# VH-VL binders against UPF0128 protein PH1314: the designs that were tried, part 10

Target 1, 225 residues: UPF0128 protein PH1314, of Pyrococcus horikoshii (o59052)
Amino acid sequence: MIKMLEGYYIIENPGVVPAERRFRMKDLKAWGYDLHLGTIEGERAYFISKTGERHEGETYIFKGKEYHVSRTQKEIPENARLLARIIIERGNPYLEVWLEEEDVKFPLTKEDPRIILKRIWEKEKLNQLLKHVRAVGLTTDFYKDNVFTQGIPLPYEEYPPKVRRVLREVKDIHRDLTGFGRFVFQYFGEVDKMHNYRLYWTLPTLHLFDIDIANEVDKVLGMLD
Short names: E, the ipSAE of ESMFold2; O, the ipSAE of OpenDDE; V2, 0.75 times the mean of E and O plus 0.25 times the DockQ between their complexes.

## First folded at step 4 (VH-VL)

Design rc (framework fv_romlusevimab; at its last look DockQ between E and O 0.03; V2 from the best seeds 0.00; counts 0 for: pae E 18.7 > 2, placed apart)
Fold by OpenDDE, look of step 4:
Structure rc (fold): chain C 225 residues (1-225), chain A 123 residues (1-123), chain B 108 residues (1-108)
Amino acid sequence: as target 1 above (225 residues)
Amino acid sequence: QVQLVQSGSELKKPGASVKVSCKASGYTFTSYAMNWVRQAPGQGLEWMGWINTNTGNPTYAQGFTGRFVFSLDTSVSTASLQISSLKAEDTAVYYCARDLYYDILTGYWFDPWGQGTTVTVSS
Amino acid sequence: SYVLTQPPSVSVAPGKTARITCGGNNIGSKSVHWYQQKPGQAPVLVIYYDSDRPSGIPERFSGSNSGNTATLTISGVEAGDEADYYCQVWDSSSDHYVFGGGTKLTVL
């Protein structure tokens, strides 16, 4: 706490944490799922499975219900939307995903968002996100500590060009991708081409489920390494 | 904390009946299915089936129909396994295990497990 | 019925890495879970969803699943890791949970 009071640079967009977000097929695939059109207990429905788990024409039983895969979707239907939200229940976060076609809502999954994020990040080799994530709720917190020399944080005016570029990228992410974010940065100088710094970064969790956004965040986190 | 506590060991004669109880605590009982697993001496784990704690609907694995009955007492957050017409081959440790299925489409796992109940059938 | 195949036993020296395999037809398309059972104790979940680790389980425990083989890996094996390990899947075709035969890990 004392170290934080010594000085820091803040990039903060108060924006709005979305209650729900629309996603694309590529996002769903990145989460490790296939989307199927078929029937559940004989009723027309959309549902998902682990990638490669189920195939067209297959009939199977899951938890006492009969599923039939008529078609594995290559894209989200034109008259449908893939939607998700984060909810906190009993102190635990959940990602609820559904497909809305016209006026009908088809639930797809409700899972621990941390599990899904981990899968995405591992698959996409987003090592910065994997390493520096600290908490996941409606928002996600990242913390990166690359301090190997003790000292007083430098003022912004003394930041080298590389560091300033990182801050610009953070600002751009907040502006263009997330609309909401809080980035707290301390810089202690450079030694042997190694940047000494500490950062805190809070972002909307839902936006991290967009693989493009996740990649950009990971990239920025690694820019000073 | 989440835990399952099972009833004590049982010694029965062939032809008798036994009822093993599994009391849940630390979570909403009716929000998670309950599984039963058998383990004969020196053998592996064998899934017996599960019961929907919300609806009370049981599903029995192959080989565990007829003499095996799953039941609930939701008022005390307890699942029970009853075995009738006991045979020597029913000698085993019986486990209850919570089914972690907050998702209806993905794979599920068991956590936690009860401590197990030893049922010995001997003449 | 779906069958999971595990080696009956695996031996490893302390500090070394143990790998326990679980074979199944196209098991990579399923979610595999792993349980540790020490003598006289109930099984304990050590890996779920192929590679996810429950709270309280050491980072030494990891899992992978692809093709026809799932693997539980225990790095830096300790004496306390000596136990039986079981893999598990849900088989939608039969609507059954299926366990592997179990693998006894011996720490030499």
Scores: ipSAE 0.018, ipTM 0.537, lowest interface PAE 7.0, mean pLDDT 90
Fold by ESMFold2, look of step 4:
Structure rc (fold): chain C 225 residues (1-225), chain A 123 residues (1-123), chain B 108 residues (1-108)
Amino acid sequence: as target 1 above (225 residues)
Amino acid sequence: QVQLVQSGSELKKPGASVKVSCKASGYTFTSYAMNWVRQAPGQGLEWMGWINTNTGNPTYAQGFTGRFVFSLDTSVSTASLQISSLKAEDTAVYYCARDLYYDILTGYWFDPWGQGTTVTVSS
Amino acid sequence: SYVLTQPPSVSVAPGKTARITCGGNNIGSKSVHWYQQKPGQAPVLVIYYDSDRPSGIPERFSGSNSGNTATLTISGVEAGDEADYYCQVWDSSSDHYVFGGGTKLTVL
C-alpha cells in the first residue's frame, strides 16, 4: 500500500529454505569436480577431484592417505544420490556434498559456497549473477541498479508487456524452482531504448548450485538489458 | 508467516466418513509435499504417507492403503485426508506437516505442522 | 522394515544434561531429525540433519549421529523441556519416513 505509492512491486514466497537437495552429475561437473569410484586406504569409496586432475588407474597420496581411481563416473550411479546442504559454522556458510549409495554416505567435499558459486558462474558465463551478487549465506542476495534516467517510479499498470513478463518469470522461479524468494522491483520507464529499473532478489543459496536454476535466474536478471 | 490450519475436531459413529482439511498459507502450496501423521491416544507418531502437491500423486505408508485417501484443492491451498468406514481404532489426532522438499527420492524433515485434528469414533 | 528404537523415558535433574538415544541399524548413514511434543500440542522441530538447530531453538539442544546411534543432548535442562521427543529418518529402501517410538523426558 505505502510501497505502491512509491512504485514498488514485490514478489514473495516466504517458505523455509531447504536444508539439503539432490543434484545431478551435470551440477557436480559445473562445480568443477570429477566423481571417482576406487579405494581410499584399500577400502572401496567414492571421492572427487578437480576436473581433469586424476585419471582412471591412477594411485596418489592426498593428506596422508592412498587413493586409487578404479573408474571415473560419467553419471551418478543408478543406485546412488548426489546430495548437498548448506551449513553455518561460526557465522560462515559451507557447502557440504556427499554421495549416498544405498544407505552408505560417502563424504565428497565441504567448501565455502562463495568459492564454488563464483567458479560455476565464471565457467558458465553467468555474468548477471557475477555482477550483481551482494551476499551469500543460507540465502543469496542480488542487487541490480539499471537506472540511467530516473523519474518517479511507475505503477504496475504502466509496466510494458516485456517488464510484466519478467515479473511472471520471477513468480515462476519462486513457485516452480526455488520454493522461496523475495523480489523487490522498481520501474522508471524506457529512455533511449533502455529500461530503467532497480531490483533486489533473495533466493535460497542451495538452489543456485543447480545449474539449470542458476541459468534461469541469470537469464531473468538480464531480460531487460 | 508459514502456517498450516486444520479443520475442527470430529465426533463420529462407526461406519461414517470424515474429511480432515489442512489449509496452507504463507508459501507456494505446490512447491512442497504434504505429509499426514496419526497419533492414537497415549501413543507415538505414525507416518501415514504424503501427497505430491505439484502432481497430486499420493504415497501411502504400509497399513494405510485402504480406507485413507489424500487429496488436494490447489485453488484454496488445501490438502485433505478422507477416512471412510470409520472404526473405533481410527480414534486419534491427525496432523498435516509440510515436507521441506518434494523430490520423492529425498526425504527431508517436517516444518511446520498443523495444530492437529482430533477424530473420535464411538458408538 | 527399518526400525528406530528410543528409550521410553529419561529422567534428569534440573540444570543437568539429558541424553536421548535413537538406535537403528547403520543410522549414522542417515540424516536424523528430532521433534519435541508437549502435551496437547503439535510436534516442533528441534534438531534437523543430525545436529542443526532451527531458528529459535536454544543452543542447549544439540545432536550427534554415528554408527548405530543418534543422540539428542539437552544441556542445562529446564522444567519447560519436559516433553516427548521423537527421532525421524527417511528410509530409502522402503521410501518411507520412520519415527522412533518416542522418549518422555521428565525433569525432577
Scores: ipSAE 0.000, ipTM 0.410, lowest interface PAE 18.7, mean pLDDT 86
ESMFold2 (binder alone), look of step 4: mean pLDDT 92; pTM 0.941

Design za (from z7 with heavy chain I102F L103W T104S; framework fv_zigakibart; at its last look DockQ between E and O 0.02; V2 from the best seeds 0.00; counts 0 for: pae O 8.5 > 2, placed apart)
Fold by ESMFold2, look of step 6:
Structure za (fold): chain C 225 residues (1-225), chain A 120 residues (1-120), chain B 107 residues (1-107)
Amino acid sequence: as target 1 above (225 residues)
Amino acid sequence: QVQLVQSGAEVKKPGASVKVSCKASGYTFTSYYMHWVRQAPGQGLEWMGYINPSGGSTKYAQKFKGKATMTSDTSASTAYMELSSLRSDDTAVYYCARDYDFWSGYEDYWGQGTTVTVSS
Amino acid sequence: DIVMTQSPSTLSASVGDRVTITCRASQSISSWLAWYQQKPGKAPKLLISDASSLESGVPSRFSGSGSGTEFTLTISSLQPDDFATYFCQQYNSYPYTFGQGTKLEIK
């Protein structure tokens, strides 16, 4: 038997999902990369390697090309921007990352965003994100089902203060951090000292590559545990 | 949507030259190397070389040094491959193909191929 | 130059069969090997990169394995759409050589 229930609460910011975003060195390091200035086949370039894999002064061959590391960067160069976007090719998402120094683009990597997100979330111990992610594309969907009672959802007027605080934190994330989001929530009450609730949360995938934003989302997902 | 569209079939006499074009769309042309691969009739694939459109740097397989010249026009998002001093054994289909990643060396998008026929 | 040798050169099989194609390198290429499918009159299509990474949109019946000098492409249950020629390519060292191809024919 299918039953449609009243008592959901929706928090949304219906803005535009950004296609590209600027990031910091902290983010690139969280993704698992070092940034180098040097040469590729004798031409000046920026490029990445896995954290700790390559060192200043090193010359190496990777997939038939000769790399030389002149300097491993501690910060993004002052006249440069670290940029990334999600692209869809043949129905599949890819994270494309580049450094733009003045008007010159230096491609850094193109990789399945799910692989990088998993690395970030594991490294940062963001267990709520790991456990509840459902889909990754231009947006990322989370689903959490913490309902253990056979009841109907409560109206907002019956939400306890802690639950209302979660809803405020979600509004703040949409307003201050992501600019876009959709959060669908049902609350079934507290049974045996356990909050019974269900949620769906859609956020821009690019923002989840910012480790501070990812951490805030993880904290909010776990607030009622 | 990534697309590579090559110029049409060519029939040439021995000793002539031919220039094949490969127009790219749906991605940032200068961020990906462009490879050229040939396939003689009934034969396998042969890697000819690549061009980095950003700086114009090229790498050629030894067999094609002095035979092939790879160039690009970034304003037109177009790569070119020219063969000189054509012989009958240069008859083949010539493909352009985008590098999967600027560092990878394998090809994820291919042009439709350009048939070059060399005969008297 | 690194020589890539495929075996068999021709393989006859029926729909539903499990087939394997091997590719051997004349020296170690680590895991830097791709597999391509090519149908008559068409450009090659990337199936697998880095020896075992399945390209997005490629059916899960395709799989790749190997490292060093020996690599395999496996099709677990052959479908009518899979009759084609298959090529491996190494990208460990210039020139990025291809194998001679394996033609998979309907029996």
Scores: ipSAE 0.103, ipTM 0.650, lowest interface PAE 7.0, mean pLDDT 89
Fold by OpenDDE, look of step 4:
Structure za (fold): chain C 225 residues (1-225), chain A 120 residues (1-120), chain B 107 residues (1-107)
Amino acid sequence: as target 1 above (225 residues)
Amino acid sequence: QVQLVQSGAEVKKPGASVKVSCKASGYTFTSYYMHWVRQAPGQGLEWMGYINPSGGSTKYAQKFKGKATMTSDTSASTAYMELSSLRSDDTAVYYCARDYDFWSGYEDYWGQGTTVTVSS
Amino acid sequence: DIVMTQSPSTLSASVGDRVTITCRASQSISSWLAWYQQKPGKAPKLLISDASSLESGVPSRFSGSGSGTEFTLTISSLQPDDFATYFCQQYNSYPYTFGQGTKLEIK
């Protein structure tokens, strides 16, 4: 904490962390799921399975319930919305995902968001996110320490153009993609063509489930490497 | 925090009906199935069935078909279970319990229970 | 219906003891088994799901194992707070069914 009291640059957007977010089929696919229309116990329902696990026309039993896959969806139905939210129960985060068609909600899954994020990041090779994530709740914390030489953090005025560009990108992400974020940055200079820095980055967890946003965040985290 | 608060104890005569309520809070009511489980005095737990508050679909154990009717009011975030044609062997504590993962089949949060006593 | 049989029905033990409760299913239930703890006058509390998944907030001295038809709940070192009745539940097939319970009492 004492180290962070020394010269740091903050990019903070005090927007709202969304309670829920609408997602696309692209996102669901990135999560590793197929969306099916069929029946559960003979009742019309939407449900998911792991990608490639279930097929059209298949009938199977899962947890004592009979599932029938009538159709594997290529798109979210026009009259439906794919929605998700992060909840904290008993100190643990959960991602609740459901499909809302008109006034009917079809629960799809309740998962540990960390598991799904890891899956996404591994599949998409988002190595910065995988390496630097520290905590996942309603918000996600990233910490990256590239301090090779101990010293006093430099003031913003001494930041090189490339570093300033990174900070602009962070600002743009907060402005255009997440609406909320806290980025704390310490820069110690360049040594042997390596930038020495430390950063803390807090973002809404739900937004990281958007694959496009996740990619942008990963890109920014790696820009000084 | 998730809470399930049930209605108070009931004393009924044989042949009567009773309706137990379970008010849910702290979560999205329509996202989770609600189970009902009873426990006769000094006995074990007995699964009665569940309701999907979203749409109102129900599943009953065969033993309770015609005996129990499960309903819900989404506007009140409340589940109801009505027992008809009460007999002495219906005397029990009745619990509502939220499904852990929408429809996983096991229950993570329970109401405090409602004692229903059937006696002449 | 799938019959769940717990053994023993009653178990007397002392603080610090290792305790094992068994639940047998009349047919295979895969790993779809939950364990609950119930104290007098209270609702059951979920301890373990999917045969071996410990719920948040449950002490690590609790563990579950098994698959198919035989399952066990183990308390590695019994604490005063652990004296209660324990139930297993299968959710593999309708109707969901509970074991008859195991009362764990102080020796």
Scores: ipSAE 0.179, ipTM 0.716, lowest interface PAE 2.7, mean pLDDT 93
ESMFold2, look of step 4: ipSAE 0.012; ipTM 0.580
ESMFold2 (binder alone), look of step 4: mean pLDDT 92; pTM 0.932
ESMFold2 (binder alone), look of step 6: mean pLDDT 92; pTM 0.932
OpenDDE, look of step 6: ipSAE 0.010; ipTM 0.510

Design zb (from z7 with heavy chain S31D, light chain N92D; framework fv_zigakibart; at its last look DockQ between E and O 0.51; V2 from the best seeds 0.00; counts 0 for: pae E 13.8 > 2)
Fold by ESMFold2, look of step 4:
Structure zb (fold): chain C 225 residues (1-225), chain A 120 residues (1-120), chain B 107 residues (1-107)
Amino acid sequence: as target 1 above (225 residues)
Amino acid sequence: QVQLVQSGAEVKKPGASVKVSCKASGYTFTDYYMHWVRQAPGQGLEWMGYINPSGGSTKYAQKFKGKATMTSDTSASTAYMELSSLRSDDTAVYYCARDYDILTGYEDYWGQGTTVTVSS
Amino acid sequence: DIVMTQSPSTLSASVGDRVTITCRASQSISSWLAWYQQKPGKAPKLLISDASSLESGVPSRFSGSGSGTEFTLTISSLQPDDFATYFCQQYDSYPYTFGQGTKLEIK
C-alpha cells in the first residue's frame, strides 16, 4: 500500500511475515557453509561445516559424535529443499536451517541471525545494510538519517524524479521479492547538492538471507547518496 | 492494454480557445499522473505540465502558466487540456502521456496527438 | 531551466552502421535521462530510462550510457525500422525538458 500521512510517504505491503522460506545453495554458501552428505555415528545424514573446513572422505569428531563426509554437495539435491525460519526464544532471535529430503528433516544449524547477517554483509560489501541496521527479530529494521539541514518536509508532488524512483524500487521490492514491508520516508529537498531525507524500513528478516534480496535492499538504501 | 485516445484535430482563429481531451483505458486512471507535451511543426518536444487525476492538483511549466489549463474527470477516465487566447504560434501537435509509475517524470504511453491549427 | 543539447541535429547512415547520438545537459542530472524514438506522424516511443535501462520490447541493439552532463544513445547495427527522430529528456528537475532532436536518415 502507498499512502501519505503528516509529511511522510509510506509504502506498505501489509500481510503476514512468512514463517519459513526455501533457499538455494548460493545462499547457503553466502552464509559461509558447505553442505555435506555422509554419516553421523554411522547413520546417513546431511550436515554443514564452515566453507573449506571439511573435505570429502574426512572423518572427524564434533561435539562428541563421529562425522564422515561422503560427498560435498555442489547443489541442493533435486529431491530436497533447503529451508529456514526465524524463531524467538527468551527474547533472542535464532535462524533455524534444515534440509528436507522426502519428508525427512535434517537439522543443519541454529544460530544468531545477527552474526550470520553481519558475516554476509561484510563479505559481500553491503555497506548500507551494515551501516543502517538497527534491530533484528522476526523483522529487521533499518534507519537512515541523511538530514543535514532540518527543514519542512516537501509534499510528494515536489519530489524530484530520482526520489520517486527510490519509492518505486521500494514498492517493487515489497511486491516482487519480500511480500511484506513497511517503508516510511521524509524528504526535505536537495541542499548544497545533498539530498536531505530520513527513512525507516522494516523487512522480513528471513528474506535478508537471500543474497539477491539483500543486494537489492542495499542498492536502494544508497540510491540518493 | 493501456490506451490514450485524444480528441480530433482542431482549426481555430486567433483569440479563440480549444479544449483537447485524452481518454484513458486499460489501467486505473487515478493511479498515474498525466503529462501534456506539445510539438510545434518541425520542432522538438516541449513539456507543458501534468495533472494528478486523484484530487486534481497540477503543475505547469512557467511558459504555459495562464495559457494552459489542465483538468480531469475521473468518472470518465479523461484528462483535458485547454488553451486560451490562441495565437498562431500555438499551432502544434499536443500529446497526453501517462507517467511511467505514479510520478517518475518520464512517460511510457502516449496519446496519438491532437493537431491544433491557429490560422487567421 | 536545464537545457538539453543534442548532437548532431541530422545524421545520415546506412543499414548496418553503428550510430551514436549525444545529449548534453546544462547541469548535472545524475542518471535521470530518457531516450525516445519518434516516427513522422506518430507519438514518441520510450526506448531507454535512467540513462541506460532498456524499455521492455526495445531491441537489444539500442543502448544508453552516461551520467552527470553527458549521455549517449547507441544503435549497434542500424535496421530499416530505426530511421526516425530521437529525443532525450531530463526528469531531474522541473520543468522537464527535451533535447531538440536528432533526425536519423537513410544515406
Scores: ipSAE 0.000, ipTM 0.452, lowest interface PAE 13.8, mean pLDDT 88
Fold by OpenDDE, look of step 4:
Structure zb (fold): chain C 225 residues (1-225), chain A 120 residues (1-120), chain B 107 residues (1-107)
Amino acid sequence: as target 1 above (225 residues)
Amino acid sequence: QVQLVQSGAEVKKPGASVKVSCKASGYTFTDYYMHWVRQAPGQGLEWMGYINPSGGSTKYAQKFKGKATMTSDTSASTAYMELSSLRSDDTAVYYCARDYDILTGYEDYWGQGTTVTVSS
Amino acid sequence: DIVMTQSPSTLSASVGDRVTITCRASQSISSWLAWYQQKPGKAPKLLISDASSLESGVPSRFSGSGSGTEFTLTISSLQPDDFATYFCQQYDSYPYTFGQGTKLEIK
């Protein structure tokens, strides 16, 4: 904390951390799930399973209830919405996912968001996110330390064009993708042709479950490598 | 829309000073660096320096250190360039130009230019 | 200082021609190069940034390429409105510097 007081460049959008977010089938698939329409205990319902785990026409017991898969959905129905939210319960985060079809709510899952994010990032090879994530709650914190020499942080005006480009990308992500974000950056110059820097980045967790946004964030984190 | 409007043409004698103004509108004045570029008659463009209206930090090309002084008035959304100890070779059109972003290094919007003529 | 050298200094061409202007840097500037168009009595207009990024509103007949020390501005099919002076600018290092300009005139 004290080190950050030595001088930094900050990009901050106060925005709003969304309470819930609408997602696409693409996102659900990225999370490692299939969406099924069928019955639970004989009643029409939407439910999920791990990718490839269940098939159309299959009847199975899960947690003491009988499931029947009538069809595996290729898309979210037109009259439905895939929604998710992050909740904190007893100090632990959870991703709650459900499908709303007209006035009916179908719960799909309630899982540790960290597990799901890790799964996504591993599958998509988002190595920057995997390596530099520090905390996951309503917001997610990233920390990247490429400090090779101890020195006084340089002023923004001394940043090379490549570094300034990174900062612009961060600004664009905040503006165009997340609305909310806090990016704190210290730059110490180049050492042996490597950029010497430190960064903190806070983003809304729900937005990271969008694979397109996650990819952009990962890309930016790696731009100075 | 973004506009930069500069003050009118100036005619000065050698040794005098001149202060050119650049009034910005259509955007948040303090969010963008302002560059100054001059162009001698029939010559190319020459970057003089920039000012950050937020805080007033400046960067000058070595050639213009001691010659040019860049300032700004945030309340008026106006940047100023003062040239001192004018010489005949200071005769040029002077442009203010907004940086594309905070500080990218290239300019997306330009003032109409101010002609400064130095003659005895 | 980084010296930017444009070639040619003057270029005569006809409407419909493919035109190429070159800008050379005295040292590598990566892709930190912009192209401007200037007409007589007017301020420069930004055309291309980062060597190849076309500015919004600029016709697609304009294109930029290059990296390091060699850069090119190309007009695929010259239009009457394109006769002007063109400048390159590096923003890799202070002081930022411009090329001496290329005057594109009617043949």
Scores: ipSAE 0.028, ipTM 0.646, lowest interface PAE 3.1, mean pLDDT 93
ESMFold2 (binder alone), look of step 4: mean pLDDT 94; pTM 0.946

